# VH-VL binders against p08169r482to628: the designs that were tried, part 1

All scores and structures are predictions.

Target 1, 147 residues: p08169r482to628
Amino acid sequence: LLCGVSDGKQRFDLSALARHSELEQNWEAVDGSQREAEKKHFFINICHRVLQTGQARGCPEDAAVCAVDKNGSKNLGRFISSPTREKGNIQLSYSDGDECGGGQKIITNITLMCKPGDLESAPVLTTSRADGCFYEFEWRTAAACVL
Structure headers, positions and changes below count from the first letter of each chain, unless a header shows other numbers; antibody chains aren't numbered by Kabat.
F, E and O are the ipSAE of ESMFold2-Fast, ESMFold2 and OpenDDE, as the mean of both directions, binder to target and target to binder. V2 is 0.75 times the mean of E and O plus 0.25 times the DockQ between their complexes.
[cut] marks letters that were taken out.

## First folded at step 1 (VH-VL)

Design n5
Fold by ESMFold2, look of step 4:
Structure n5 (fold): chain C 147 residues (1-147), chain A 120 residues (1-120), chain B 107 residues (1-107)
Amino acid sequence: as target 1 above (147 residues)
Amino acid sequence: QVQLVQSGAEVKKPGASVKVSCKAFGYTFTGYYLHWVRQAPGQGLEWVGWINPNSGGTNYAQKFQGRVTMTRDTSISTAYMELSRLRSDDTAVYYCARDRGYSYGFFDYWGQGTMVTVSS
Amino acid sequence: DIQMTQSPSSVSASVGDRVTIACRASQSISSYLNWYQQRPGKAPQLLIYAASSLQSGVPSRFSGSGSGTDFTLTINSLQPEDFATYYCQQSYSIPYTFGGGTKLEIK
């Protein structure tokens, strides 16, 4: 499965975080650092493109992470590589987002850390690089715990 | 548009149980967690717990563990909170509140509240 | 449990004034802080979520700031409808907890 990772003896499966149905919502990240007029909303899906619902309707169809503000939406990366183990956590690296200058395309990393007993908490924006080309989120969730 | 409508006020004796309902309108009931929050007269707000209306999964504040049960009926978009072995300090207005997401803890819409009075 | 300390407990102010309400968490809660307004006999209403994001329909005279442990709600140019009780609430960790409230009264 593309939405999992195994490191020999341990197996991990992020599919419980994937949102496929119109009855579900994209994950919305917490970001409290911006002014209201300049604020972005970050919509995230796991191992799947964002659902084009609510405030995410204008998101590019293949975005797995989408930033939305008063001026429009941006593709912050697509699900085109499987999750990996990184420093005892699980990392999803979404790439081939919108162009952000100098021939670069936006990349977003999501680091998922095991939090037993809490599957559906909010992801948190931790890095927003000044050139607009790289975003990093952290997410403490039961989905990142060993099976 | 979005609206949460709760059952009416109740008067109970110590040791009894109470079950409060919360009917949701104007949104997809299963897409948002519901929380219960109480407020004793003249006091602040206290979180009781949440329910995931899609799965029925719950999480309760430790203070209420063993006395509270949260359930839902998705066919009528209604959540319930039952509190047993009532004490006089359970006298409060009980609110249901919608989470803006799943378990984010951002309570964007609230029911009108249900007064529960426990009198001896 | 994370304790939320809110100050002042009450304030008297006039229409047109600027009011600042403080909220301190007993540990870092990142930006997981929300502000609610409660009028007498009514349910709370969300004003600010994630420390500084205005809820839809909330007037721009309300603003929130802070991260970590120290947070502020500011109301610019008070209007008659702003006289109410205000609560902060952390959503970083269960049990979610509220500040003790700040009652804003007309002078």
Scores: ipSAE 0.073, ipTM 0.703, lowest interface PAE 6.2, mean pLDDT 88
Fold by OpenDDE, look of step 4:
Structure n5 (fold): chain C 147 residues (1-147), chain A 120 residues (1-120), chain B 107 residues (1-107)
Amino acid sequence: as target 1 above (147 residues)
Amino acid sequence: QVQLVQSGAEVKKPGASVKVSCKAFGYTFTGYYLHWVRQAPGQGLEWVGWINPNSGGTNYAQKFQGRVTMTRDTSISTAYMELSRLRSDDTAVYYCARDRGYSYGFFDYWGQGTMVTVSS
Amino acid sequence: DIQMTQSPSSVSASVGDRVTIACRASQSISSYLNWYQQRPGKAPQLLIYAASSLQSGVPSRFSGSGSGTDFTLTINSLQPEDFATYYCQQSYSIPYTFGGGTKLEIK
């Protein structure tokens, strides 16, 4: 698997977003739709599993995206596919998450959009399907810009 | 033996900037987040922010956003905190502190502190 | 932000006494609560992390308990060197926040 993508002559490197050490912090997505007391926390790592630290310490070992709430943690998808280029952005698809019913497993898509000079902004949750089987995040980051 | 050694006391005028350094010894500098915490005279502790010495990534308390800049020089295992547009209520001892890890986010080692006095 | 409230703000005790300090969070912080000791003119030192885990090198007379919103630091059989200010700190969410401190004075 690659931690980047090439589109013709354009190359993208996402390694700057990867967290490797358990002493580092996961990316926590922004979700303004819920009250703090009932809020789910979404942890994301790029090209790597979520670090089992902090609020994500209970996340499954193989999860690249994890949701944590008062009831526990869920694997929202694994990093088992390389990034792709779609419509000028970079697309990540995390699959093989926890079962969400009917034999389906949770899938998470992350759209990375170029934001020059910004490597600190957090991803934003944009879609949470009612059946709990699908999640989407948008992430504006300099890592999504052409090298 | 882990040790954080900070720069000396500073006296500044209102509106000026101050840059405090924190040099790490006895451990891999880039392996641990470094936090800055300040304490006004006779007051409690206030978290300013953290820096990831490996990536340079930072997270500042909202109160200081726009005024604080945390940087590091990995070649000399030194972190810096710069606070601009100083005012009297910025007078405090500023500490750097090592985060043992993000498992629970605790500070296991602290610098000796740097007194910053802002006075007209 | 999560507000941390310590009580009491100050307490007088004698050597050999048992002392308890309370820390309350404005919302649940699970076990992401740490305790620090600060002696006059010195930097804070970690005592307890993760609500109840004793930091290496810290005497066993110190103990922490609690979860959720209510936490307690207990010092059994106070020693002369224990007279200091104690702070709780939450690391559940950014920004990290500290309690107002509890000054333990000699009676």
Scores: ipSAE 0.048, ipTM 0.636, lowest interface PAE 4.0, mean pLDDT 92

## First folded at step 6 (VH-VL)

Design t12
Fold by ESMFold2, look of step 7:
Structure t12 (fold): chain C 147 residues (1-147), chain A 120 residues (1-120), chain B 107 residues (1-107)
Amino acid sequence: as target 1 above (147 residues)
Amino acid sequence: QVQLVQSGAEVKKPGASVKVSCKAFGYTFTDYYLHWVRQAPGQGLEWVGWINPNSGGTNYAQKFKGRVTMTRDTSISTAYMELSRLRSDDTAVYYCAREEWYSYGFFDYWGQGTMVTVSS
Amino acid sequence: DIQMTQSPSSVSASVGDRVTIACRASQSISSYLNWYQQRPGKAPQLLIYAASSLQSGVPSRFSGSGSGTDFTLTINSLQPEDFATYYCQQSYRIPYTFGGGTKLEIK
């Protein structure tokens, strides 16, 4: 698997967002609504499983995105497909997460958009489908800019 | 008041199994993981594992995998730990302890402990 | 697994003394370090969580500090009821692990 994408003319590499060492930290997503304490927490890695440390210590080993709430930890998708280009953005689709009913497994899509000069931003939750089977995040980051 | 009440002391022979219970009072059982921690006489503390009371999901220290089973009955707010194929070095006080589901991983309330003695 | 090393293994001190107990992690655990007091024949009791946060109902003579790999528990103005064994515990990674304990004896 690749942690980048080429469109023939331009190259993109998301590796700067990957967290490999337990001395590093997972990315944490923010809720797109008004912030409230004691809610669902999302831990995200790029092109790699989440690090099972800190607040993510109970996450499933193979999750690339993990949700933690009082009901436990959920695998929201694995890194088993390379990123793709979608209308000028980079799409990373994590699939084969935990079961969410009716034989379905959770899928998470992350849309990464170029924001020059900003490697400190966090992904933002934009969709949480009512059946619990699909999540979308948007992430404005310098890592999504042309190489 | 928050309280964890454990079952009484047990004496077992090597090769047997033991099942210890931990009944929770005074709080929402599903807001807290239930952990088991043991202490051999005169020794330090050793983490055995946890159970999530909502899902029944468990996580065990590697040393105990294959010999420990943690379960719960949410209708009576009770957690259980069963340890099989007992040997003399399993002699210890077994504590249950709670951890808030989103925390720095600390045990704010403990059961009184259950002494399990394994001997001939 | 993350190893937790406590020192000293025992301390003898007088009422009114200041006592410091050290705890070192084999890798960084950020602030995921908790301290417990265990009196003889009793279950452990939480003193400090998240390295430095004092648990409700714990006397203010107890304090904790540190981050990363090096942590300390300090007891100011030691009281007779502080005769106990003290444990540090990391929760950064499963399995949770404890230090070997520090037995505090009143001279």
Scores: ipSAE 0.627, ipTM 0.865, lowest interface PAE 1.6, mean pLDDT 91
Fold by OpenDDE, look of step 7:
Structure t12 (fold): chain C 147 residues (1-147), chain A 120 residues (1-120), chain B 107 residues (1-107)
Amino acid sequence: as target 1 above (147 residues)
Amino acid sequence: QVQLVQSGAEVKKPGASVKVSCKAFGYTFTDYYLHWVRQAPGQGLEWVGWINPNSGGTNYAQKFKGRVTMTRDTSISTAYMELSRLRSDDTAVYYCAREEWYSYGFFDYWGQGTMVTVSS
Amino acid sequence: DIQMTQSPSSVSASVGDRVTIACRASQSISSYLNWYQQRPGKAPQLLIYAASSLQSGVPSRFSGSGSGTDFTLTINSLQPEDFATYYCQQSYRIPYTFGGGTKLEIK
C-alpha cells in the first residue's frame, strides 16, 4: 500500500500525517455536535493503525480510525486501500471496520483537501450515518497539496 | 452511593480454578469498565485485566492470557474473574475496580478485595 | 510494558511534616498517571488522577505534579491517617502498570 497518490505528473505524499511512534499522538477529529459529557472521541492515523495510547489505549489493534466513548471503542476502518485522487482532492477510504448490522462493516472516508502551509489542523467529522456504518471526515492539510 | 462488593475468601489447591465475583451498586453497570487488580501478601499491585460490561469485551495482561476469563452478568450488575490452573504464586487479594475508561483511566472505586489462597 | 519506579520505597516522617514521593515512567505517559493510598488491610483509594487532579473528597494537603516521565505526590502537613502505602499507576498504555509502592511510616 502507498501513503500517497500520483495523478499524471502530480504527486501527493501523505506521510507527514502518519504517526508511527508510540511516543507520538494520534490525530483527534473535531466534532462540535456533541456535548462534552457525551462526547465521542475520534482518533485517526494516516497510512497506519491508530496508536493504542492515551484515550485510544483501548482501540482495536488494526483500526486506522477509532471511535471512543463511554460504551467502549469501535474500529471505524482499517488501512487496506491506498489513497486516490478525486475531484482535485485526495480520498482515503478505511474499510473493514467493526460489524454494524446486516453483515456490513463500518467504512470511513477521509477527504483531504490542500491547505498550503498547514500541517497542524485536525480533521473534522462531517458525516455520521444513522446506521453507524459510515463516517466521513474532511481534512484541510498541506499534505494534500501537490509536491 | 457507588459500591463494589466482592465474594468471600477462597482456598484452593494447585491446579484448581477460582471464580471471584464483583457486584456493582449505585451506578449504571454498563457505563464503566471493570478492572481486576491483585496483590500478593506484602507485595505491590498487579493489573490482571479489564472487562467492558456493555460489550463483554476483555483485555488481559499477557501474564494471565490463557488462564484468566472475565465475564459479566448485566442483569445483576455482576462481574466475574475466573483464574484456572492455579499455582502458589497466585495467592493474593484480588480487587475489582471501576474505571471511567474514556477519560484518564483511573480507578475511582474499588471492591473490598477477595483473598485467594493457593496451597497444597 | 511501561515500568513505573517509585522512590523512596519507604519513608519515615512525623505528623505535620511535608512528604514528597517520586514516580518515574520508563517512557512518556503524558499525564496518564494516578496516585492511590492503601491503608493496611484495606483496598486502595484514589487520591490523584491525571497527574494533578485531586479526587473528590480527598484532603487538599494532597497534591500531584509532573508530566511525561517524572511525577511527584506531595503531602503537606502530614496527618496520622496518612501513614499508609502509596502507589502510582500509569494508564497511558496497556497493560496498566503500578509503581512498587512507597510505605510512609511514623518516625
Scores: ipSAE 0.880, ipTM 0.941, lowest interface PAE 0.4, mean pLDDT 95

## First folded at step 8 (VH-VL)

Design b5
Fold by ESMFold2, look of step 10:
Structure b5 (fold): chain C 147 residues (1-147), chain A 120 residues (1-120), chain B 107 residues (1-107)
Amino acid sequence: as target 1 above (147 residues)
Amino acid sequence: QVQLVQSGAEVKKPGASVKVSCKAFGYTFTDYYLHWVRQAPGQGLEWVGWINPNSGGTNYAQKFKGRVTMTRDTSISTAYMELSRLRSDDTAVYYCAREPWYSYGFFDYWGQGTMVTVSS
Amino acid sequence: DIQMTQSPSSVSASVGDRVTIACRASQSISSYLNWYQQRPGKAPQLLIYAASSLQSGVPSRFSGSGSGTDFTLTINSLQPEDFATYYCQQSYRIPYTFGGGTKLEIK
């Protein structure tokens, strides 16, 4: 698997966003729920499983995105496909997450958009499908800019 | 006030099993993980595992996997730990303790402990 | 598993003394370090969580410091009720692990 994409003309590399060492931290997002008891915390890695440390200590070992709420932790998808180019952006699709009903497994897509000069930004949850089977994040970052 | 009340002391023979209960008072049972921690006579503390009372999901220390089962009954705010195939080195005081479900992983309240003695 | 090394294993002190107890993790645990006091025949009681946060109802003579791998518990102006065994505990990674304990005895 690759942590980048090339369209034969341009090259892109997301490796700056990957967190490998437990001296580093997972990327995080929160669902914006006003109630603490219903708040969902997301731990995200790029091209790598989440680090099972700190608030993500209960996350499944092979999740690339993990959700933690009052009911426990959930695998929202694994890193088993390389990033692709989509409409001028980069898409990373994490699949084969936990069961979510009807024989389906959770999929999470991250759409990464070039934002020159910014490697400190964070992903933002944009879609949480009602059946619990699909999540989408957007992420404006310099890592998504052409090399 | 917050209180965790455990079942009484037990004496068991090697090969038997034991089931210890922990009844919660004075707080929302499903807002806290329930942990089990044991202490052999004259020794330190050893984490056994946790249960999420909301979902019933568990995590066990590797040493106890295959021998420990943690359950709960939310209708009576009670958690249980069952340890099977007992041997003499399982002799210990077994504590239940609570942890807020999203926290720095601390145990703010503990049960009084249940002495389990394994001897022939 | 993360090993927690506590030192000293015991210490003798007098009422009014200042005592420090050290706890070292085998790898960085950020600030996921908690301290407990256990009096003879009793369950442990939380003193400090998140390395330095004082639990409600705990006297201000107790304080914690450190991050990463090296942590200390300080007890200023010891009182008779402080003679007990003290444990550190990491919660950074499962399984949770405890230090071996420090027994604080009256001299």
Scores: ipSAE 0.684, ipTM 0.881, lowest interface PAE 1.3, mean pLDDT 92
Fold by OpenDDE, look of step 10:
Formats: C-alpha cells, structure tokens, sequence
Structure b5 (fold): chain C 147 residues (1-147), chain A 120 residues (1-120), chain B 107 residues (1-107)
C-alpha cells in the first residue's frame, strides 16, 4: 500500500500525517453533538494503525480509525486501501472495521483537502450514519497539496 | 460516599478456582471502568485487567489471559474476578479499583482487598 | 510493556524533612503517570494523577512533576502519617504497570 497518490504529473505524499512511533500522538476528533457523557472520541492514523496509547490505549490493534466512548472502543476501519484522487481532493477509505449488523463491517471515509502550510489541523467528523456502519471525516491539511 | 466493598478472604488449593466480588456504592457503577490489581505478600502492585461495567468489555494482562474472567452484574453494581488453575504464586491480595472514563487512567477509589491464599 | 523504575527503593527521613521520590518510564508516557500511597495493611490511595494534579483531599505538601520519562513525587515537611510505601503507575499503554515502590521509613 502507498501512503500517497499520483494523478498524472501531480504527486501527493501523506507521510507527514502518519504516526509510526508510539512516542507520537494519534490525530483526534470529537463528536461534540452529544452531552459529555455520551461523546465519542475518534482517533485516526494515516497509512498506519492507530497507536494504542493515551486515550486510545484500549483501541483494537488493527484499527486505523478508532472510536472511544463509554461503551469502550471500536474499530472503524483498517488501512487496507491506498489513497485515491477524487474531485481534486484525496480520498481515504478504511474498511473492514467491526461488525455493525447484518454481516456488514464499519467503513470510514476521509476526504483530505489541500490547506497550504497547515499540518497541525485535525480531522473533523462530518457524517455518522445512524446504523453505526459508516463514518466520514474532512481534513484540511497541507499534506493534501501537490508536491 | 464512594466505596468498593470486596468479598472475604479465600483459601484454595492449587488447580482450583477463586471468584472475588467487588460491590460498588455511592456512584453510578456503569460510568467507571473497574480494574483488578493484585499484590503478593511483601511485593509490589500488579495490574490484572479491567472491565467496562456498561458494555461488559474486558481487557486482561497477557499474563492472565486464559485464566482470568471478569464479569459484572449491573443490577447489583457488582463486579467479579475469577481466576482459575490457581498456583502458589497467585497468592496475593486482590484489589478492585475504579477508573474514570476517558481519564488519565488513575484509580481514585479502591476496594479493601481480598486475600487469596493458594496452598497445598 | 512499559517498565517503571522507582528510586530509591527505600528512604529514611524525619518528620519535617523534604523527600523526593523518582519514577522513570522505559519510554515516554506523556503525563499518564499516577502516584499512590499505601500504608501497611491498607489499599493504595491516589495522591497525584496526570503527573502533577493533586487528588482531592490530599494535603498540599504532596506534589508531582515531570513529563515524558522522568517523574518525581515530592513531600514537603514530612508528617508522621506519610511514612508508607509509594508507587508510581503508568496508564499510557496496556498493560498498566507500576513502579517497584518506595518505602518511606522513619529515621
């Protein structure tokens, strides 16, 4: 699998978003639409599994996206597909998460949008499907800009 | 007042099983993780594992996987730790302790401990 | 597993003394370090959480500092009831691990 994408002469490298060492920190997003006790915390890694450290210490080993709430942690998808270029942005799709009913497994999509000079911003949850089987994040980051 | 009350001392033979209980008072049982920590006589503290009383999800130290089972009965705010195939080095005081959800993983309240003695 | 090393393993001091106990992690644990006090025949009690936050009800003479790999517990103006065993504990990674303990004895 690649931690980047090529579209013609344009190349994109997402390595700056990857956390390889457990001494580093996962990217974090919070679903603030619920009261504090019901909030979900999301931990995301790029091109790598979520680091099982800090508040993500209970996350599954094979999860690239993990959700943590009062019920525990869930695998929202694995990094088993390379990024693609779609509509001028970069698309990540994490699949093969935990089972969410009817034999379906959770899938998480992340849309990376170019934000020049910004490698510090965190992903934002934009969609959480009611059945718990699908999540979407938007992420404005310099890593999504052409090299 | 928050309080964790554990069952009484146990004396077991090698190969037997022991089940220790921990009843929670003074707080919402399902809002906190419950951990088990043991301490052999004159020794330090050793983490055994945790249970999420809300979901029933567990996480055991590798050392105890296959021998330890943590359960809970939410109707009576009680957690259980069962350790099977006991051996002499399982002799220890076993503590339950609560951890606030999404915290820095500290144990703010502890049970009084349950002495488990394994001897032939 | 993350190894936690406390030093010293034992220390003798007098009432009124300043005592410092060190705890070192085998790798960075950020601020996921907690301190406990255990008196003989009793369960541990939380003193400090998140490396430097004083638990409610704990005397202000107790303080914690540090981040990453090196942490310290300080007791200013030691009181008679402070003679006990102290443990550090990391919660940065599973499994949670404890230091070997520091026994604070009266001189």
Amino acid sequence: as target 1 above (147 residues)
Amino acid sequence: QVQLVQSGAEVKKPGASVKVSCKAFGYTFTDYYLHWVRQAPGQGLEWVGWINPNSGGTNYAQKFKGRVTMTRDTSISTAYMELSRLRSDDTAVYYCAREPWYSYGFFDYWGQGTMVTVSS
Amino acid sequence: DIQMTQSPSSVSASVGDRVTIACRASQSISSYLNWYQQRPGKAPQLLIYAASSLQSGVPSRFSGSGSGTDFTLTINSLQPEDFATYYCQQSYRIPYTFGGGTKLEIK
Scores: ipSAE 0.879, ipTM 0.942, lowest interface PAE 0.5, mean pLDDT 96

